# VHH binders against Dermatopontin (DPT), part 6

Target 1, 183 residues: Dermatopontin (DPT), of Sus scrofa (Pig) (p45846)
Amino acid sequence: QYGDYGYPYQQYHDYSDDGWVNLNRQGFSYQCPHGQVVVAVRSIFNKKEGSDRQWNYACMPTPQSLGEPSECWWEEINRAGMEWYQTCSNNGLVAGFQSRYFESVLDREWQFYCCRYSKRCPYSCWMTTEYPGHYGEEMDMISYNYDYYMRGATTTFSAVERDRQWKFIMCRMTDYDCEFANV

## First folded at step 25 (VHH; from a4 with R96E)

Design c2
Fold by OpenDDE, look of step 26:
Structure c2 (fold): chain B 183 residues (1-183), chain A 123 residues (1-123)
Amino acid sequence: as target 1 above (183 residues)
Amino acid sequence: QLQLVESGGGLVQAGGSLRLSCTASGFTWRMGWFRQGPGKEREFVASISYTGGSTYYADSVKGRFTISRDNAKNTLYLQMNSLKSEDTAVYYCAAEGYITSELPDSESGYDYWGKGTRVTVSS
């Protein structure tokens, strides 16, 4: 068995109503409906099931001021077992997640699904606190301020705890087209 | 941090209908309605999941009340039909603020509360 978790095993949470996007050790591909972006991320950790997490996502429509997404794409893969920092290219917003579990490292690789809204530019970016607060804990990140959008994330992986902590990159977006350098 | 504002309460005759609304200042995974009648403790009325695919009702309102939500508008609804005098109460909107193992009908499972809207059913 890997690592000695400081956080006790959590009892199963019955969120079948909301539908987890994955089972433990299972890959998944989640995309928001067209014109929506991710506004909330929820996760529960299961030590017995490969030190893996189940994930749930919530999406919300972007405001009319952003218009319709002009294009969407999958970003580069972030490898399991490694720390990474990534934001959507071309000033895109996170509109989905794709992940695959790797038994060899008891971790997941990740891809962002990103959508660009014309030539809108990010500004006033900041990073959230760590989610979960401690390894093994439940993760519950909600963006209560709709003026901010998820642009990406940075994560750290503990080889001892076999879990990841996340910081999400949140930015405001202009209601006009601009060059990033002009923001 | 999350604000909930109820509306739609009022005076209605027995057998009548009323529709309550609750506007949230942001997203929440689970929302629900509770009520407190005169001289009674607050009780569960109905709850609805994020997707709207799962709803729960108190036995006393099953078949008469319908809970729904519009996530795009961050609004929760309670359609109340066939109202009875026993339904007279202050109705509170509630929202989950943090992941919990509490049951959907448990008051402790909700972290944010509105100020309530009064519903009076006259005979």
Scores: ipSAE 0.775, ipTM 0.880, lowest interface PAE 0.7, mean pLDDT 91
Fold by ESMFold2, look of step 26:
Structure c2 (fold): chain B 183 residues (1-183), chain A 123 residues (1-123)
Amino acid sequence: as target 1 above (183 residues)
Amino acid sequence: QLQLVESGGGLVQAGGSLRLSCTASGFTWRMGWFRQGPGKEREFVASISYTGGSTYYADSVKGRFTISRDNAKNTLYLQMNSLKSEDTAVYYCAAEGYITSELPDSESGYDYWGKGTRVTVSS
């Protein structure tokens, strides 16, 4: 129900320093380097050719106490044009994203790249606020100082605004061995 | 919130070298170094993007100073070579907090600041 963004989108110099993962309506696949997980998400909204977002991501190594990832995989696809909720299966942490744009629905489908840190389980999970706060605004989500890891997201699509709002699911990981394959 | 702690300052002879470090308590996008000399306003020294793919230097330090970062250690570095008396200053570590349209040499593009480390260059 967000009809007035107040301002057209602006280009940001800082973001151009590292580049964007994708061009307008371009499909992309982004994976963190081995042993790293996504800790930041940036995105700007462009109205060109039916609106889309350019994305950037940043990764950090997990702390040594979490160990090395035991396996990594692409999760099942989340179809364009739908609201969805997904966490990485098998207690995985988000270590990447891939996406393709569909002209027929003016929206993107999404997959997480997930990595399991064997013998560790998520707990104390919470969901971020909306990113962006209003449709059409930039996203600037950073995970600081909480020892929290991205487990997944929920997102809503507005065909009117031709944009999505995201909430990221953030969890702590145990510092002890855990018997569960997925929590 | 985000904490930035500089170290590595000290007394050094002109023509000498010194390496500054800045440890961040968590993830940072762009980081930079600024300095404030005696009786002067704080000025830009250098900045580096998250990937290290984009660096900027003040004209006064180009070719002598090198900025780098080690993201695995959340640490920013400034290698200072061929030091001059005019390099005497308190050096501040700075980090971007929010998406900005500011140029990389603008203080207003940095939301987090360390307390500084003193560098004294003797003739």
Scores: ipSAE 0.301, ipTM 0.631, lowest interface PAE 3.3, mean pLDDT 84

## First folded at step 26 (VHH; from d1 with Y98T I99F)

Design d6
Fold by OpenDDE, look of step 27:
Structure d6 (fold): chain B 183 residues (1-183), chain A 123 residues (1-123)
Amino acid sequence: as target 1 above (183 residues)
Amino acid sequence: QLQLVESGGGLVQAGGSLRLSCTASGFTWRMGWFRQGPGKEREFVASISYTGGSTYYADSVKGRFTISRDNAKNTLYLQMNSLKSEDTAVYYCATEGTFTSELPDSESGYDYWGKGTRVTVSS
């Protein structure tokens, strides 16, 4: 069993951007503007602040060919301390994140905000490399190919490092409605 | 990886205005403008965060220049008012390609650069 960490409070300040959506040990809810999806994720790790991370997200408009989102919803929660794999149901795209920090496990639970675009279907899906490359390091994932959209992610949690690594699931979307219910 | 294309440079009289644009080939976090005048080293002009909520200006251009961006168009702007002869320079667009803790006015904090657009202010 792990003991309680008694680190003094020391908030990390990053000068690279002011877009951090959370402070360490605090929950957050981030949603892209309507008609936009997440295209980039940044994060910094702070061991002294409960082995937690601050997060920053960026969104971009979906192309006109996809049309307007038909519906958006919050997916099921992925629990802290657990490894998980999740994609947006109903062929949705990731358009936001919610998270809450749990001191007992020094980890966060996660929830996707997903938006569906008519009956468009994903194809040519792939998983990114690990983010961060190593536990404790900064995360900087950017989708430079606008033809690919974030469908979800898989993540592992290290009980030793008290940090997570992420792989994002990226897919192309059809420019027509397909018969597939969910991929 | 990322390409930046500046436009809007030209000849303008002192006291005049000019608006520069920079179009990026893809998404960028931090963006900024730098300039290099004749016989001078390249210097920081202005920077803007992704959200646009954080802007930083060189003291020499504060109150006269305004940096802004349109993320939907991947375009950076620099509105230059009350131009002076000292503002004569090649203006470069720059973006942060990798996560860095460098200060916004640090050249080392930017990974991709445009070819520049020339601004000439006549007296």
Scores: ipSAE 0.784, ipTM 0.886, lowest interface PAE 0.7, mean pLDDT 91
Fold by ESMFold2, fold request of step 28:
Structure d6 (fold): chain B 183 residues (1-183), chain A 123 residues (1-123)
Amino acid sequence: as target 1 above (183 residues)
Amino acid sequence: QLQLVESGGGLVQAGGSLRLSCTASGFTWRMGWFRQGPGKEREFVASISYTGGSTYYADSVKGRFTISRDNAKNTLYLQMNSLKSEDTAVYYCATEGTFTSELPDSESGYDYWGKGTRVTVSS
């Protein structure tokens, strides 16, 4: 219980610096510019405004050693209300996100925008810590190491918290032609 | 670990112009410039958000300095026009690392700092 009757005011709104790609419960589609991949994910949880998240993303060009993407696509949908694990097929790298909110389950469905870099293969993959660290917290995932690329995520969902916790799957990519398309 | 490297400092006559650059080794959200003149404490100069939609300037440089960034190159710029002897300082590049409630002109809101580049304005 609060000692005062109102919701606390925010002192300073860093979240307003760059805006958000969506309003609460709004569907959205975000794609990096051509030749770029997602390197940062920022999100805030709004319990008083629908128990949903606003999202923002940032992108960086891939290094010259990867060349240009040969193909890009929206990956298969991850249904709302489910915990899931997905990576981009065909060794693709995450270059965007799209999502819709469903009031029937109070949750979002998700898709990755994936781009393939021919003759380059992922290796030395790892998973990040949870984002957010606890349900309802702000999310501030930044890849400071350009040697690792986002390949996908695994998520858990809490119906009582009405929130989703992410672990991003990060891999290196070869700087030489790999002989196998699926490595 | 994030690295910030400033360049472009030097000697310039009063009334002249100079462009500073700062390259980052990785992605950054908000970036800023601070400076420390002889015998003075470090002070805020300017900052810019990732999209460039939110910029802040110290009163002493408004209208003379322009901050900008090129996100594809991880590079921050400071265009300094109509330079005065009071602009003589070491200029530091700085960047936000974590969500913060700090004001964009507060040193406390910046987690990573460069070594600085010296600007000397002669009469």
Scores: ipSAE 0.367, ipTM 0.686, lowest interface PAE 2.8, mean pLDDT 85
Fold by ESMFold2, fold request of step 28:
Structure d6 (fold): chain B 183 residues (1-183), chain A 123 residues (1-123)
Amino acid sequence: as target 1 above (183 residues)
Amino acid sequence: QLQLVESGGGLVQAGGSLRLSCTASGFTWRMGWFRQGPGKEREFVASISYTGGSTYYADSVKGRFTISRDNAKNTLYLQMNSLKSEDTAVYYCATEGTFTSELPDSESGYDYWGKGTRVTVSS
C-alpha cells in the first residue's frame, strides 16, 4: 500500500481535488485576490525527469481591522541553487509566489508577492517546522491560527535529493500604527 | 481546533426548499455534507473542492441539491430543492484536514466535523 518510504503520499503523486498551479518544471505566478493573504501551501514532489514540485496555494481575507492593503509588490529574487532567508520588506505579508525552473542548475528561483497593511508592524514571530518534513515528501502547510500571517521563509536545498525544504516565518500584526522597521 | 458550525435546518414540507450553511473558523481545502437519518448510518451527500472546480453528489440528491462555497467568508452552502421525506436527517458539515487518498464520498477522508443541523421533511 505504502511505497519504499513508508509514507502513503509517496505512492499517490497524481491526486488532487484542486489541481496544481504548475506542471513539472513549468514557471508560475500566483497572487491572492486583493485583500487576501496566503494561508495554505500544498506541494507534491515528482521524481520524473528533472525532479521538481507542483504547487498550489490558498488565500483568505485579512481581518477588517487590518483594512485594505496600501501597496503590493514582488520582492527581490531568491536565486536558484542557493539556500536563502527572506521576509517581505516594509512589514509586508505574503500574498503570492512566483517561480521559474532553470535546467542549468536543476532548481527554481523564487519571489514573494508582498502586501503592506497601513502602518502595522509584525511581532511575536516564529518559524514553522520543515515543509516537507523529509525531502521528497508532499507538503501540506495550513495556517489554522488567524492571528498569524506569513512574512516569508527560510529554505535549504539538497542537491542529492534535488528538493528544497521550507520553514515559513509567521508573525502577528499590531492593531495600531507602528513606525518600526521590519522586525 | 478548526470549528465548523452548521445552520439553516428546520421543518419543511415535501417538495419545499432549504439552504444549509456551514461556517468554518479557518481555511479548509475540500468540504462536504453528510447526513444521518433516524436509525441509519451516516451517508455522503455532497462535496466541493477549494476552487469549486470539483463537485460530487450522492445519486439520491443529484439534480436536487447544489453544493457551493464562499471562500472569502469561510462558508459552505447546500441548496436543497424538491425535498422528500427520505431527506429527513441531521446534516453534518465536514472538511479535509490534510492530504487524503480517500474518495470524496468517503467519511474517512474528512478530519473535522460540525455538530450537525436537523432537517425534517413532512409529507
Scores: ipSAE 0.335, ipTM 0.675, lowest interface PAE 3.3, mean pLDDT 85
Fold by OpenDDE, look of step 26:
Parts: structure tokens; sequence; C-alpha cells
Structure d6 (fold): chain B 183 residues (1-183), chain A 123 residues (1-123)
């Protein structure tokens, strides 16, 4: 085992009906249906299973005012064991996640799946609080304000706790095309 | 923060049918219906998972009620068939807002509640 976890043992939660996208130590590729973006992220941590997390995502349709996504793509890989900050390029919105587990570091690498909506521009961006609040805790992020969209995230990895904390970058999007530098 | 609004309640004769709706102001994970009859405690009716792949029903409504949801519309439904006088109650929509170890039929497993819609079944 790696590190001494300060977070107490978590009771098992029966989320079998929620549809986790992965098993522990297993890679996954999740994409929202066409025209939808990620609005919620849940995760449970398992110390015994390689200090890994199971992930669950939820998507919602974007407003008609944004139109149809003009293109979608996978962003660059964010390496396991490293801290990183990334937003979707070209003012894209997060519409999926891809991840691979690495036993050597007991961590995952990550990629965003991003979709651009014409030339809509982000504004009024902010970062969420840390998810989970503490290493080893369950993660439950829900965007209740649907005027805001996930543009990306920043994460920190604890080599001691062998877990990551996430902050999601949330932005509003214009209902018209404009030029705007990505934040 | 999350608002739930029920609709569809009314007066119906025994043996009749009624369809309730609940519109959420945003995304929800697990959703459910509860009801409170006259002089009774609030009781579980039905629940449905995010994907709709898992549904749970109280024994008293199994085979008669059907819970469903449209995630694109953030709407929960309860189709009630073969209604009985015992089904008379205020029906509440509820949703899970946080992780919980509670069972789907546990009131404590739900964080947000609607104001309810009244269903009256006459004999």
Amino acid sequence: as target 1 above (183 residues)
Amino acid sequence: QLQLVESGGGLVQAGGSLRLSCTASGFTWRMGWFRQGPGKEREFVASISYTGGSTYYADSVKGRFTISRDNAKNTLYLQMNSLKSEDTAVYYCATEGTFTSELPDSESGYDYWGKGTRVTVSS
C-alpha cells in the first residue's frame, strides 16, 4: 500500500444502477450523445483496488441557441502522476472523458473529448471547489446552473494519498459568434 | 437550488388512470415518487435511476404504477393505472442530490422535494 490515508473507511454505496463507466484499474472512453455536454461527474475511491476510482458521467443537451456542434475532437493526453490544467481548445465544451490506469503510479491519465459550437465564445469563467473535498472521499459534482458549461479542469495528484482532486472550469457561452481568446 | 414541480394530480374514479409529471430545474441522478395519504405518514411509491435502467416500486403499487423519466427534459413521470381509494394522497417528487448509502425507497436518500400534487380517487 502507498501512503497512510487520512480519510476513514467509506461504507459501500450501492450505485449499481447508476452505470459506472469503468471498473477499477480499467481504462474507459466516455462520450456524450451528439449535442450533449457533461453536466455531472461522480466517482468513488477504492484503496484496495489500486487506489483507483470508478467514474460516472451525466450529459445534457445544449440549448438550441448554441446550435449543433460543429466539430468534436480528443484533446492532448494529461499524464498520470502529474498535475495539469487544461481547457478545451477552440472554445470547445467538455463532452466526454477518456482515461487509462497506470499501476506504476497508481493514477490515471486523462483526455477530454471536446465539442465546439460554431464560434460561440466563453465568458464569466470560474473554477469550482475541489472535488473530492478530501482525498479518498466520494466525488459528486453537479452543475445546477445550466447557463454554465464545463470547459476543462485542473487537477492535483497526491503521491501520498494516491488520489486526485479536481477543479472544473465552468464558463458561460455567448449565443452569438465572436472572437475570444481561450482562458 | 434544485427546483421540482409536480403536476397532473386531480380527481379520478376508482379503476381509472392518471399520469403525474415532475419537472426538475436541472439534471438529477436518482428520482422518485413519494406520497402522503390522509392521516398517514409519507411513504415510498417508486424510484428510477439516472439511466432508467433500475426501477423500484412499493409493493402496494407494483403492477399498477410505472415510473419513467425523460432526461432531456428533466422530467419524471408516474403512470398510475387501476387506481384505488387507498391511492388517495399528495404525491411528491424527490431527487437524490448527493451520494447516499440509503436504499432507493428511503426518504432520507432524497435531498430535494417538490411541493406535491394531490390525487384523489373516489369510489
Scores: ipSAE 0.753, ipTM 0.869, lowest interface PAE 0.7, mean pLDDT 91
Fold by OpenDDE, fold request of step 28:
Structure d6 (fold): chain B 183 residues (1-183), chain A 123 residues (1-123)
Amino acid sequence: as target 1 above (183 residues)
Amino acid sequence: QLQLVESGGGLVQAGGSLRLSCTASGFTWRMGWFRQGPGKEREFVASISYTGGSTYYADSVKGRFTISRDNAKNTLYLQMNSLKSEDTAVYYCATEGTFTSELPDSESGYDYWGKGTRVTVSS
């Protein structure tokens, strides 16, 4: 369940005025600062540049009541060209992203960076609407309710549009240690 | 939705310095400062991207003002040095609410505004 898949460390670079973490067709590795989780995702699509997207992420500190992250890890890779559903194992929260572009399918593979906070459990989970709303459009997801944390996502890929839509899985976390290691 | 609260304004002599702060109630991407002097229209002062990697300044304040932010605290700052009488104004904090193609110095690119803090520079 814990894994290091050998992706090289990539320092964050600001490639645009909005601080995109990647150029089109390039891989990237983004991690929140220690004790922070992802709260916003922004993306722009470029059809001419391999039907690829540039991505930007934002993080926020977790409440003090959650304490410090007890452990962090990279989840299993979600393959390019495939539709997938994935949540952080061991009740982890999304604290980063890795991605690599594949020219052969004009799509990206994805990997979550997850952090566990003691033995807290998720509850009251829901999925967001599709981001982007339509293929080819800009993506702008912001969690305005900071009591909810990103646990993962489900995605669909259009082989025609060569773009991917995301629904993020958002959950509350208990303020106490629960009995279940992986809910 | 988002609330912005400015602070740090006051009376200062020409050549002096002030540091303004703006605290946001939540996460914001682009943040900026605007000001409105007596009998003048509101004008752009400075803007900063989320990462801080992209900053923009009005020509009138370039080299004297520095915009910065602490994302962990959702706080925006404006360090104002070498203040002039022409800098006298109410300074407003503003943030982007939705993804926009507007330029960073465009008022229309910002969706949420503070109530402002007054800066008075005496000769």
Scores: ipSAE 0.794, ipTM 0.896, lowest interface PAE 0.7, mean pLDDT 92
Fold by ESMFold2, fold request of step 28:
Structure d6 (fold): chain B 183 residues (1-183), chain A 123 residues (1-123)
Amino acid sequence: as target 1 above (183 residues)
Amino acid sequence: QLQLVESGGGLVQAGGSLRLSCTASGFTWRMGWFRQGPGKEREFVASISYTGGSTYYADSVKGRFTISRDNAKNTLYLQMNSLKSEDTAVYYCATEGTFTSELPDSESGYDYWGKGTRVTVSS
């Protein structure tokens, strides 16, 4: 309904076509709908408005061959002010993100929302390029290859730039039950 | 590479209705419809954001056409009602590939394009 008035909407849509899950320095919790996983991450850096990022995410259903998720959970916290490497435990796939901003370190802590799909195991894993490519740039990560699922990320942090670069960990999942977890 | 495949074009009588579909091979943020009539430049028809919370229509189709999407199926739709001979065109599905500050009706904001589906409105 809102947004049907007037054309063009340059000021309205330039920075928030689908909105952002957070305001600058505000905490947020984002979960994909049931049976879906994160396939896109979009972010802008706002130096003038608190030197922090606004985030948005998009989700898609997993293929029928993976079935329904058997359990979902919030993974262990990755503390603000540190670089870190985290994958979902128990062969889970990333289905959400949660974050809080800490004024004391001028940085955010992070958690993944993870969902397990039966006894499927990840394989053929790789890391994306850095997002953003340079501190302060927009992030526009899209998983164009439907055969790969986000398992987690590794990040670096610059206290000087007050920004963080991400590499997402992407894996295939078996179409058969595996005997043991392989992560 | 992202692929877009339109379908649902055909011959239809003026005043009639037609529903176009476009299936994407993967995730897309904003999607849109453009059209090119005989001897004319390609023009914007409608666009819709990923959540569906932001839609735009060309003045020539407002109130007659409805854009929608089903993200679970990676499918964009255009419901075309009260068709006129002026609606005769090849209709193209398009999607943004790169985060952009372009207006939603600007071709430059869309990086991936389908091959089009032809709609002919008689009378």
Scores: ipSAE 0.447, ipTM 0.733, lowest interface PAE 2.4, mean pLDDT 85

Design d6
Fold by ESMFold2, look of step 26:
Structure d6 (fold): chain B 183 residues (1-183), chain A 123 residues (1-123)
Amino acid sequence: as target 1 above (183 residues)
Amino acid sequence: QLQLVESGGGLVQAGGSLRLSCTASGFTWRMGWFRQGPGKEREFVASISYTGGSTYYADSVKGRFTISRDNAKNTLYLQMNSLKSEDTAVYYCATEGTFTSELPDSESGYDYWGKGTRVTVSS
């Protein structure tokens, strides 16, 4: 199997890393199972297949001290072709992603699936480095420290590269009741 | 730092069975088992993708060993059946830390390693 491919950009079928949630230019909707949040984001860029990205995500249960999510929702849309910054409203944690591709701008619109953990508040927030580090590179963001949760992202769009760089907003959550509706 | 802790090793008779476990301190994509027998170099045993949709086995264990994982518990398993004396080794849990194009049976594709658990198969 390996070594049977004569093409430099082909991936061996049995080597697949669990596939992708979308084909190039395909819209998708990804939600973590109930009580889980996104802890990893993978993406590969393919110029040949329409200059778009394929995505994959992984989820983990929140710790028992955080309790059950009290409500979940799709956040407001972030339009294609724009730079944007967004966190989940109402102290929500990112538990999914939804996206559609638009040929008119050669870019995607985005929405977060957000889940609120009643009476818990984010704190000690920080922003990751850029993913990918350079346009066109693979993206591999992993939250190895389970003390931090994804709250949202900021992203920049390059019309020349037809690609985006992302920074994810990561916060700790209190292990005590906090009465603020949105922090 | 991601930590991996193996357990379940021990002494078993040939033809017997043993189940190894490896608990990870956090999320991992591909996970695998490697082993190092007395006087031998470390060798690949088995690997499994995050969803379990892709598995690989060394020819020497195929049909006898089964790799599985429970993502809710961050735990990797190796069910070892029909054990042979040649299976005597220290078994290491390993995980893919960084997205890579390395083959799933290549040590260079695994960034984090446990300390190992010893399996001894006697006659």
Scores: ipSAE 0.424, ipTM 0.711, lowest interface PAE 2.3, mean pLDDT 85
Fold by OpenDDE, fold request of step 28:
Structure d6 (fold): chain B 183 residues (1-183), chain A 123 residues (1-123)
Amino acid sequence: as target 1 above (183 residues)
Amino acid sequence: QLQLVESGGGLVQAGGSLRLSCTASGFTWRMGWFRQGPGKEREFVASISYTGGSTYYADSVKGRFTISRDNAKNTLYLQMNSLKSEDTAVYYCATEGTFTSELPDSESGYDYWGKGTRVTVSS
């Protein structure tokens, strides 16, 4: 029903070989192992499969200076079809993702799994470039600077392309407890 | 950008075992081992996906070599058992840097390479 918008060529990836956490149109729940946070996100887009994406995540341990996570929780839902901005509450770090697909809008809703590390505070925050760079393209975000942690994301959704672009919010974390519960 | 450092190479008698390690300076999705013997072209040895759920081996090493990884340490391993003289080579660690459609046994699928560690198997 929708026109051909000339999406870039998509690479073929085997579900079993790449460790995708979902199939198109299927929900998923991904959590990092205890004491780890998300450091990489990959995704491929399939227009014919409901304009949906398969997702893959990678985690890495936080440094010893942050200590053990004190608590973890699921954040509020970011609704499908909507543009949203969300960071983990209580200065938490992103340690997982939950999502389900909605055929009515050809999009997904999203939840962050967040973990707090004592009373550490974020600082020197910045937003990444857009992922994917263009609608329909694969996402390949890797944080090579482990001094920065994913705190959340802001996303835009194209009703025309039926795809979503992400900017991840990356912050440094103090190696001491601060007084601010939510920065 | 990504640095790879191999270790564990050395001299070993035929039938012996050796364990190679490769430490990456950061996260990588796909990791693999290649080797280059004397007077030979570099050849694929083994590859492993991030989850470890997908492994691929060259026919010449199947049943003898085992590839594994510790993601928490960004470290790749190659357990080499029942070594043969034909296994003599410089072993290179390689990692994927960008999203690729290349097969896991293709050099073109890997963007970062270590300096290599020498394995010598004496007969």
Scores: ipSAE 0.807, ipTM 0.899, lowest interface PAE 0.7, mean pLDDT 92

